# Ledger of designs, part 19: VHH binders against CTO1 family protein C17G9.12c

Target 1, 274 residues: CTO1 family protein C17G9.12c, of Schizosaccharomyces pombe (q9uue0)
Amino acid sequence: MLYIVDFDETITTYDTIHLLAEAVNKPEEWSVISDKYWQEYLAWREALPHSTTLTSYLPLLGGSRYLEEASIKRIEKSQYFSGLSEGALDNIVQLITLRAGFVEFINALVPDLRVSKTIFHVLSVNWSARVIEQTLLHHTDLTADLLCVHANDFDFDTSTNTTNGRILARNASSLLMNSTDKVREFRRIVQTDAVSSPLNVVYIGDSPTDFGCLQISPISILMRSNQKYYDILSRFEDVQLVDISEFPVQKAVPGKKIIYTCSDWCAIQKAFLA
Key: E = the ipSAE of ESMFold2; O = the ipSAE of OpenDDE; V2 = 0.75 times the mean of E and O plus 0.25 times the DockQ between their complexes.

## First folded at step 10 (VHH; framework vhh_7mjh_2)

Design h5 (from g2 with N32H; at its last look DockQ between E and O 0.01; V2 from the best seeds 0.00; counts 0 for: pae O 11.9 > 2, placed apart)
Fold by OpenDDE, look of step 10:
Parts: structure tokens; sequence; C-alpha cells
Structure h5 (fold): chain B 274 residues (1-274), chain A 118 residues (1-118)
């Protein structure tokens, strides 16, 4: 089984971007940048037409890319993260809370991963692949040879071990900013790591940035971090939401993509590792 | 400019061994995750294995006993040692660089062809 998993609010209990901002400790400057993004984002989302299918919804979601790009450019231009030390990023690991059952799930999975040398993949639009990686390595039995984080990260000056304020991609072909980008990288990962078992791929996510991957993955799980996202999926005609406890569903509705739902990782462990 | 150039392919008899090389330029191999992949005629791309920046390795379980990935930092070169080759190992072999924070993209070589035949 190949696992590709989102980070924020899937593995963690909350979005961790604010922790990056707090590491710089310029709340007023961050507020200006953050507020502008959210204002634009909310306006864009509110203006989205209604879709009756996930298939028709996904292209609309892709339309947010210009907002994401603009935000990243503003952040880079402002030099908000410039001068942030690698050590300061590493300290963020201690501030991150993981969802219930995740550690137990990973630790139960690790023996199999170690024997097979299969990689556990994290796919995220987060700006610090390093923080994600260190979080997993710190809290679980995962080792570096069993983990690959596909996310954005800060560009560091190796001589000073501080960031120059730029945001770059890590283990991805380009910056990860939205659902379309995740789909691109998902396909790339599967092409490389799942060619021998194309049906044994599991994607786990929680938000609209994950919807594309949820649609195309052979096995898809929605972490119920936000009822709003569940409700969106539940209204689509080409989606069948099923509780993870019913895995595997024997009778799929024709024309519908089954997406399993769960509230924690204990249920996932029961479904896949029991 | 980032470049990957595979070499070492050719005709080999069943049971034979072969070492492929991947010469990198424009970046430091030891600073990136590097992988070997192959594509047999008429088949899809198959992942062989990966070497991490730490030097640790990961392999396709189906090929683990037959392959070893290594690198020479002084030569900025990646290697794939293959032993006990079979007819089914006939393929074009590629080295690939995983994107790292300073590069912005993944890169692939043009491949080197290995033919296992008696």
Amino acid sequence: as target 1 above (274 residues)
Amino acid sequence: EVQLVESGGGLVQPGGSLRLSCAASGFTVSSHYMSWVRQAPGKGLEWIGRIYTSGSTSYNPSLKSLVTISRDNSKNTLYLQMNSLRAEDTATYYCARSHWYRTGSDYWGQGTTVTVSS
C-alpha cells in the first residue's frame, strides 16, 4: 500500500502556517499580508459558481492559482521570512499537535515500510517541507529513508543557515499552491512509486486542495476536519461518501467515486492495519 | 544547466551483472534525492530505487535483492549495480533528480538501454 497524505488538518489538528509566521515574530506585518490574502480568497470563493459534480468543480478550484501566486510574491517581496534561521524552523516542531491516532498508525505501519522500503509520502501546499519532515521524524518511528515530503520550503543561504525570504518547491516539479498542483504531483508520485500496484494507492486529505487527489486516487479518505468540506462533497452527484468503517465497500454506485470519511487515524488503522 | 547522462547500458547475458552510471552536471548529486527508474518495451515506467541525501537507500521490493544504488560525490555520479540479470530486466534505465529547495524542478536523463539476452 502506498500512502500519499496531506499535512495541515489531516495529520495535524490545525493549519500550521501561522506557526511559521510566529517564528518571525512580526505580527503586524504578517497581519497585513495575511489579511490581504484572505480578503481576496474569500471574495474569490464567494464568487464561485455552484457545481453539481466534483468533476466540474475541480477546474473552478484551479482558478485560485493567481491568488496564491500573488500572495507568495507579496511575501517574498516583503522579505517577511528573510533572516529566519533553520533552528527557528526546527523549533516549530514542538508546537505542532498531531491528530489522534496518527502516531499509533504510523508506528504500526513502519515495520512493513521498513521491510519493503516503501516510502510514506506527504503532499502539502505548506511552505516548510522541513518542518513537516522534522515533525514526522520527531513524533513517529519514521526514518528519513521511509519518508518523502512534497511541499514548498524556504530558500536558505547555506553559509548562514538563514532564509533569504524566498519560497521554493521541494520534491515537487514546481510550487504547490492548489488542488491542480497537488494532482500534478500525485500523478508523478504514483507513476514513480506505484507502478507495480496502481490500485493500492491511498490518498488522505481534508480540504478543497485535496479534492483533485481524492477524485483520482484508487482509495480516497476525507479527514473530517471541517464539516463544510464534507457538505460540499456530499452534494456532488459523482461522489459517494462512505464511513471508513465500511472499507472496502463491495457495492459501488456506478458513476460515483467512493470517498471514505473518518474523524481520526484510529479508524484508518482499523481499516488498513488490523 | 542541470543535466543527467546515463551510461553503461548494453547487451548482457542472463545471470550477468551490470553497473550503470549517471553523470550529473549543474548540481550536486549528494544534495538531492536521486532515483533510478526503468521502462521495458511496451510497459510503463517502473521505479527501481532511491538514494537520499543522507546516503540511505530505498528499493522496489521486487528488485531489492538484485540492485544496489550508490554514488561517488567526488565524481558527482550516481550508480546502479544490477546482479543476476534476467530477460525481464531488459529496459531503458533512467536516473532522475528529485526537486530540492534551490532547484525548482525534477530532471531526468535520456536513459541507457539494457538488453538481457542469451
Scores: ipSAE 0.006, ipTM 0.234, lowest interface PAE 11.9, mean pLDDT 91
Fold by ESMFold2, look of step 10:
Structure h5 (fold): chain B 274 residues (1-274), chain A 118 residues (1-118)
Amino acid sequence: as target 1 above (274 residues)
Amino acid sequence: EVQLVESGGGLVQPGGSLRLSCAASGFTVSSHYMSWVRQAPGKGLEWIGRIYTSGSTSYNPSLKSLVTISRDNSKNTLYLQMNSLRAEDTATYYCARSHWYRTGSDYWGQGTTVTVSS
């Protein structure tokens, strides 16, 4: 089984990117940067047309690229994230809590990971692949050779051994900012790391940045982090939401993508790890 | 389940004051950036301001003298104090849990309506 999994609010209980900003501890500078993004987001969100299918909704989500790029450029130009040590980033790990059942699920998977029967990837728009990696290494039985994190990451100034204020792609062809970017990298992962046919690929995510991958993955799981996202998907004519306890569904509705739903990793373990 | 429920709206006289509440459940308000946003009839969304995890606040400059955002962590509740209200402040007021980097990562309440008239 090839697992491709979102991090924030799928593996973690809450979004963690705010912890990166708080580690810099310049709240007045951060408020200027983040308020500009929020204003641009509100304008974009208000102007979104209604959509009745996931297929028509996904290009609209891709339209967020402009405001996501502007946000990252604004952050880089301000040098807000310059000067963080590796230790400062590692301290953030202590503040992160994981969703119920994840540690048990991943630790049960480790024997199969060691013999390459199963493969585990994280695919995230987060800004620190390092924090993702350290979180998994600190809280689970995973070792570095058993996982691959595809995300953004802080670049380091080797002369000071601190971050230099730039955000770069890690294990990805370019920055990961929206649903379209995740689909691009999902396809690259599947092309290079499929253990068997693509029908053994599982994507697990919680939010609109995952909707593209949820559409194209052979097995798709929505982690129910926010009822709004469930409600959005439930209204689409080309989507069938099914509780994971019914996996695998034998009779799909023609023309609809099955997306399984669950609230924790215990339910996933029951469905997949006999 | 995450929920945000606004309350405290209603009819107020011009020049009056009003305090809106946003009761949160399913998450801790003080661990997230929280925002107030409003929508006047026939108009688009207008941000009012935000309170950060540190407790500091940021406001729309045109509203800064009229509004104050606060929270009560023991009640997991966000507040919006509005003063010197005018007819143009008539709107539906929403609280939101906001993040800065992902489309659709925000969560909104149902809103509470404030009408400023005689």
Scores: ipSAE 0.250, ipTM 0.687, lowest interface PAE 4.9, mean pLDDT 88
ESMFold2 (binder alone), look of step 10: mean pLDDT 83; pTM 0.830

Design h6 (from g2 with S98T; at its last look DockQ between E and O 0.73; V2 from the best seeds 0.00; counts 0 for: pae O 8.3 > 2)
Fold by OpenDDE, look of step 10:
Structure h6 (fold): chain B 274 residues (1-274), chain A 118 residues (1-118)
Amino acid sequence: as target 1 above (274 residues)
Amino acid sequence: EVQLVESGGGLVQPGGSLRLSCAASGFTVSSNYMSWVRQAPGKGLEWIGRIYTSGSTSYNPSLKSLVTISRDNSKNTLYLQMNSLRAEDTATYYCARTHWYRTGSDYWGQGTTVTVSS
């Protein structure tokens, strides 16, 4: 099985991107940047038309790209993260809480990954692939050779080991900002790593940024971090939500994509590794 | 699962004060960025302010003098203190677990309605 997994609130118990901002510890400056994003986001969200299908909803989600781009540009222009050290980022790792069962799941999976030489993929719109990577390497039996984090990251000056304030794509063709970008990279990963077994791909996510990948993945799992997102999917006519305890035996409804749901990684482990 | 429940709304006279509460479950308020937003009748959503994990706060400049956001970690509850209320402050007020760094990552409560009227 090839696992492609979101990070924030899928692997973690809460969104971790704020920890990046707090590492710089300039809340007033960050507020100027983040407030602008928030205002634009709210306006965009308010104007978003309703959809009856996931298929019709996804293009609308993709429309948020200009907000994300603008935000990143503001961040870079402000140089908010300029001068932040790798050490400061690494210290964030200890502040991150993982969801129940994740470590056990990964540790149970690692032997199989070793034998098959399969990579565990994390796909995230987070701005620090480094923090994601270090988090997994710190808390689990994963080693660098078994992990690939597809996310944004800070550009570092190797001579000073500090960021120059720029945000770049890491292990992705371009910056990862929304559902459309994740779909792009999902397809790229599958093309590269699942050529011999395209049906043995599992995507696990929790939020609208994951909806595109959930739609196209052979096996899709929604981490129920937020009831709202569950409710959104539940209302779509082309989606069938099923508790993961029913995996893999399920009566498929014609025209609907099955998305399994779970509350923690213990259920996932039972489904795939038991 | 994440749940936010706002309370404290009601009818208040102009010039009055009101404190709204937001009880959170399924996550720790102090470990997240939390925001208050509101929606007046027939209007779009308006951001009021937020509290960071550090406890620092940020406010909409237009409302800064009138609002204070705080939290009680022991109760896992977020608060919005509003003073000198005006008719234009009539709205449904929502608390949100705020992921304003990324699109589509926030959660809002059902809201509590505040009506400012003489």
Scores: ipSAE 0.013, ipTM 0.292, lowest interface PAE 8.3, mean pLDDT 90
Fold by ESMFold2, look of step 10:
Structure h6 (fold): chain B 274 residues (1-274), chain A 118 residues (1-118)
Amino acid sequence: as target 1 above (274 residues)
Amino acid sequence: EVQLVESGGGLVQPGGSLRLSCAASGFTVSSNYMSWVRQAPGKGLEWIGRIYTSGSTSYNPSLKSLVTISRDNSKNTLYLQMNSLRAEDTATYYCARTHWYRTGSDYWGQGTTVTVSS
């Protein structure tokens, strides 16, 4: 089984990207940067047409690339994230709470991970692969050799051992900013690390950045972090939402992608590891 | 379950004041970026302002002198204070949990209506 798993609000209970900005502790400077992004995002969102299928919705989500790139350029030009130490980033880990049942689930997987019967990847638009890795290593029985994180990361100035203000891709071909980027990297992971057939791949995510991967993965799980995300998917004519307790469905509705749903990792463990 | 419920809308005369509330459940307001947005009848969405996890606020410059965003962490509630209201402030007012770099992940309440008329 090849697990490819989102981080924020899938493994964690809350979004963690804002904690990176708080570590800099310049809230007025941050608000100037963040307000510009929000204004551009709001205008983009207002212009979105109505969609009745996930297939038609996904290209619209991908249309955000220009505003996401503009925001990264503003952040780098301002050097807002310059000067953070590794210790400052590691301190963020202590502020992160994991979703119920995740630690138990991943620790139950560790024996199979050690003998390569199962593979575990994190795929995230987060800006610190370091924070993701440290969170998982400190709260679970995972070791660095059992974990692969595909995310963005801060670049470091080796002479000062602090961040230099740039954001780069870690274990990915380019920056991970939206659903289209996640699909690109999902396909790369599957092509290199699939254990057997495509039916051995599980994608688990919670939000619209995951919707592309949820559509294409053989087994797809929506972590119900937010009723709106469930509601968005439930309205699509080409999607069938099914509680994970019914896994595996024996008879799918023709023309619909099955996406399983759950509220915590305990339900996933019962369905997959029982 | 994440919910945002706006309240406090209604009819107010020009020059009056009104405070809107947004009760949140299923997440912590102080751990998220929260925004107020409005939509006048037949018009597009207009950003009002935002409160950050730090407690810092920012506002649409055209509304800055008329509005104040605050929160009460013990009640998990976001507020919008509006003063010196004008007929053009007639709109549906939404609170929203807004995210960074999670395309399509913003969450909005159903809104509360404010009507400013003589």
Scores: ipSAE 0.381, ipTM 0.756, lowest interface PAE 3.5, mean pLDDT 88
ESMFold2 (binder alone), look of step 10: mean pLDDT 83; pTM 0.823

## First folded at step 11 (VHH; framework vhh_7mjh_2)

Design i1 (from a1 with S105K; at its last look DockQ between E and O 0.72; V2 from the best seeds 0.00; counts 0 for: pae E 5.6 > 2)
Fold by OpenDDE, look of step 11:
Structure i1 (fold): chain B 274 residues (1-274), chain A 118 residues (1-118)
Amino acid sequence: as target 1 above (274 residues)
Amino acid sequence: EVQLVESGGGLVQPGGSLRLSCAASGFTVSSNYMSWVRQAPGKGLEWIGRIYTSGSTSYNPSLKSLVTISRDNSKNTLYLQMNSLRAEDTATYYCARSQWYRTGKDYWGQGTTVTVSS
């Protein structure tokens, strides 16, 4: 089985992006950047049409890509992250808390990964890929040869070992900014790693940026980090939410995508590794 | 379960003051970016201000002199102090758990209505 998993509030208990900003410790400059994004987001949110299906919702969600791109460009232009050291990023790892059962799940999975020579994939629109990777390597039995993090990362000057302020894609064809980008990379990963078993692909996510991958993955799991996201999916006519304890559903309703739901990784372990 | 509940709205006279509250549950206010947003009748969403995890605040320049955002960590509650209220400040006020990126990953309360009228 091939696992492709989101990071923030799927693996972690809270969103970790602010930890990066705080590592730089320029709150006034960050405020300018963050507030500008929020203002643009509010305008987009207000104008967003309602959808009755996940299929119709995803293109609308993808329409926000210009906001994300503008934000990244603004960050690069500001040089906010310029001069940040690898050490500073590594120190963030200790501040990150993982969801209950995740470590146990991974540690139980690692022997199988080694035998099958399968990679565990993390797919995230967050930064940095380094922090994500170090977090998993620090807390679990995963080794670098069994883990691939697809996310954005900072570009480093090798002479100074500090970031030059630029943001690059790590283990992705291009920057990961939204649900559409994650779908792109999901397909790429599956094409590479699931050729022999295309139906044994599991995607696990928690938020709208994951909705595209949840729709197309053979096995889809929504981590219930926020009831809002559950509610959004529950209203779609082409989605059937099912508790992970009922995995696998034998008879799917025609025209509906089954998305399993769970509140922790213990339930996932029970479903797939028991 | 994440929840935000705004309160403190009501009728106030021009020149008056009002403090709105936003009680959060299911997450820690001090660990998140929190914003106040309002919507006047027939108008679009307007950003009021934001408080960051550090405790620093930023405000809409048009409203900066009239508003103050704070929080009580012990109560897991966000506040919006408004002074010198005007008729144009009539709106439904919302608190929101906000992000600096990833559209759609936000959470809003039901709102509390403020009416400024003589």
Scores: ipSAE 0.554, ipTM 0.821, lowest interface PAE 0.9, mean pLDDT 93
Fold by ESMFold2, look of step 11:
Structure i1 (fold): chain B 274 residues (1-274), chain A 118 residues (1-118)
Amino acid sequence: as target 1 above (274 residues)
Amino acid sequence: EVQLVESGGGLVQPGGSLRLSCAASGFTVSSNYMSWVRQAPGKGLEWIGRIYTSGSTSYNPSLKSLVTISRDNSKNTLYLQMNSLRAEDTATYYCARSQWYRTGKDYWGQGTTVTVSS
């Protein structure tokens, strides 16, 4: 099985981006940056037309690129994330709590990972691939050779050995900012691993940035982090939401994409592992 | 399950004041950026303000003299105090766990309606 998994509120219990901002400890500067994004987001949302299908909704989600690019440019121009040490980033790991059942699930998977019976990837729009990687290495039996993180990351200034304020892509062809970017990298992961092994692919995510991958993955799981996202998907004429306890469904409804749902990793382990 | 429940809306006279409450469950208010947003009849969404994890607040400049956002962490509850209300403040008021830079993780309550009229 090829697992491709979102990080924030899929693996973790809470969104972790605020921890990155708080590590800088300049809350007034951060407020200016985050307020600007929020205002632009509300304007974008106001202009968003209604959709009755996931297929028609996905291009609209891709339209968020301009506000996500503006956000990154504001961060880089302000130099807000300049000057963080590796130690400062690693301290964030201690503040991160993982969703129930994840550690048990991933540790049960490790033997198959070591012999390439299964493969595990994280695919995230987060800004620190380092924090993602260190969180997983710290809390689980994963080793670096068994894990690949596709996300954004902070760039380092070699003269000071601290972050230089820029955000770059790690294990991705370009920055990961929205659902369209995740689909692009999802396809690249599948193409790479399909050459090495014909594994079934499962995507697990919780939010609209995952909706593109949920549509195209052979096996799709929505982690129910927010009832709003469940409700959005449930209204689409081309989606069938099915509790993971019913995996695998023998007969799909014609014209509908099955997306399995669950609230924790214990349910996934019960469905996929014995 | 994440849940936000606004209350305290209703009919109020011009010049009056009102405090709206937003009770949260399924997550910790003090660990998230929280926002108030309103929508007047026939108009779009208007951001009112935000409270940060530090407890600091930021407001829409056009509304900053009218409103105060606060929270009670022991009750996991967010508040919006509105004073000197005018007819134009008639709207549905929403509490939101706001988008926090790229995550798309916002969640909104069902809203509470405030009507300012004689």
Scores: ipSAE 0.189, ipTM 0.631, lowest interface PAE 5.6, mean pLDDT 87
ESMFold2 (binder alone), look of step 11: mean pLDDT 81; pTM 0.815

Design i2 (from a1 with S54R; at its last look DockQ between E and O 0.85; V2 from the best seeds 0.00; counts 0 for: pae E 3.9 > 2)
Fold by ESMFold2, look of step 11:
Structure i2 (fold): chain B 274 residues (1-274), chain A 118 residues (1-118)
Amino acid sequence: as target 1 above (274 residues)
Amino acid sequence: EVQLVESGGGLVQPGGSLRLSCAASGFTVSSNYMSWVRQAPGKGLEWIGRIYTRGSTSYNPSLKSLVTISRDNSKNTLYLQMNSLRAEDTATYYCARSQWYRTGSDYWGQGTTVTVSS
């Protein structure tokens, strides 16, 4: 089975990108950048048309590109993330907590990963693939050769061995900023590393940046990190939400995409790994 | 279940003060960026301010001297203190968990209405 999994609030209990900003410890500079993004986001959100289907909602989410790009450009031009050592990034790992059952699930998967019976990828809009990697290596039996992280990452200046303030794509064709970008990279992963057929692919995510991948993956799981995201999906005419305990559903409603739901990784392990 | 429940709204006279509460459940307020936003009748959304995970705050410059955002971690509750209220502060006030890098992922309470009589 090919697992493609979101990081923040799917593997972790909390959103972790704020930890990156806080580690720099320049709150005045950060508030200027963050508040400008929030103002642009509020304007975008207010202008967003209401949608009754996931199919019509996804292009609207993609319309956020200009404000996501503007935010990254402000961060880079300000040099906010310049000068971080590898050790400073690795220290953030200690502040990250994992969702219940993930460590057990992934450790149970490792024997199959070693013999290529399964494949595991992380796909994230996060800004530090390094922090994602170190979190997984620190907390699980995964080794670097069994893990592939598709995310953004801080670029390093080799002359100073510190970050240079730029955010670049890692294991992705371009920056990962929204749902459309995740779909692009999901398709690339499946085309390159598919195990056999689309029915062997599982996408697991928690939030609207995952909704595109949830729509197109043969097996789709919503981690219930937030009732709002469940509620958004439940109102769409082309979506059927089903508790993971009922996997696999025999009787799909025509015209509806089945998205399974769960609250932790223990439920996924029961459904897939016995 | 993630919930945000605002309270403390109502009718207040000009020059008065009011403290709004936002009780959170299903997540930890101190582990998230939390915002207050308001919407006056017939107007767009107006940012009031934000509190960051380490407790620092940022405010809309036009409101900075009139408002204070705080939280009580033991009650998992966010507060908005408003002073010297004016008729123009009449609005619905929302508490939000803001996650700016994940478009569409913000979470809002139902809001609480504040009416400042002229």
Scores: ipSAE 0.335, ipTM 0.730, lowest interface PAE 3.9, mean pLDDT 88
Fold by OpenDDE, look of step 11:
Structure i2 (fold): chain B 274 residues (1-274), chain A 118 residues (1-118)
Amino acid sequence: as target 1 above (274 residues)
Amino acid sequence: EVQLVESGGGLVQPGGSLRLSCAASGFTVSSNYMSWVRQAPGKGLEWIGRIYTRGSTSYNPSLKSLVTISRDNSKNTLYLQMNSLRAEDTATYYCARSQWYRTGSDYWGQGTTVTVSS
């Protein structure tokens, strides 16, 4: 089984991007940047058409790319993260809380990964692949050879060991900014690591940025971090939400994508590793 | 399950003050960016302000002098204090758990309606 998993609010209990900003500790400057994004987001959200299917929703969701790109460019231009040390980022790891059962799940999975020589993949639009990687290495039995984090990361000056304020892709072909980008990288990962077993791919996510991957993955799991997202999916005519405890569903309804739902990783462990 | 419940709305006279509350469950308010937004009848969404995890705040410049956002961590509740209310402040007010740069990741309550009228 190949696992491709989102990070924020899938593995963690809350979105961790604010911890990056707080590491810089310039709240007034960050406010200006974040407020601008929020304004643009509201405008985009208000203008977003309604969809009755996941298939029709995804292109609309992808329309936010200009917003996401603008935000990253704004951050880079502002040099907000410039001068941030690796040490400061590493200190963020202790502030991150993982969802119940995740550590147990990973630790139970690690022996299998070693035998099969399979990599556990994290796919995230977060800006610190480093923080993600360090978090997993710190809290679980994962080792660097079994983990690949596909996310954005800060560009560091090797001479100073501080970021130059730029954000780059790590283990991705380009910046990961939205659902479309995650789908791109999902396909790349599967092409590389699941050639022999294309049906044994599991994607786990929690938010709209994951909806594209949930649609195309052979096995899809929605972490119920937010009821809003569950409700959105539940209204789509081409989606069938099923509790993970019913895995695997024997009879699929034609034209509907089965997306399993769970509230914690204990249920996932029970479904896949029991 | 994430839930936000706004309260405190109602009818208020011009020049009056009002304090709105947003009770959160399923997550910790102090661990998230929280925002207030409003929608006047027939108008679009308007951002009011935000409180960050460390407690700092930012506001819509057009409303900054009239609003204050705060929170009570012990109650896991967000507040919006509004002063010197005007007719144009009539709207449905929403609290939102809003994170940076992740589009659509916010969760809104059902809203509470404020009517400013003489």
Scores: ipSAE 0.430, ipTM 0.744, lowest interface PAE 1.4, mean pLDDT 92
ESMFold2 (binder alone), look of step 11: mean pLDDT 82; pTM 0.827

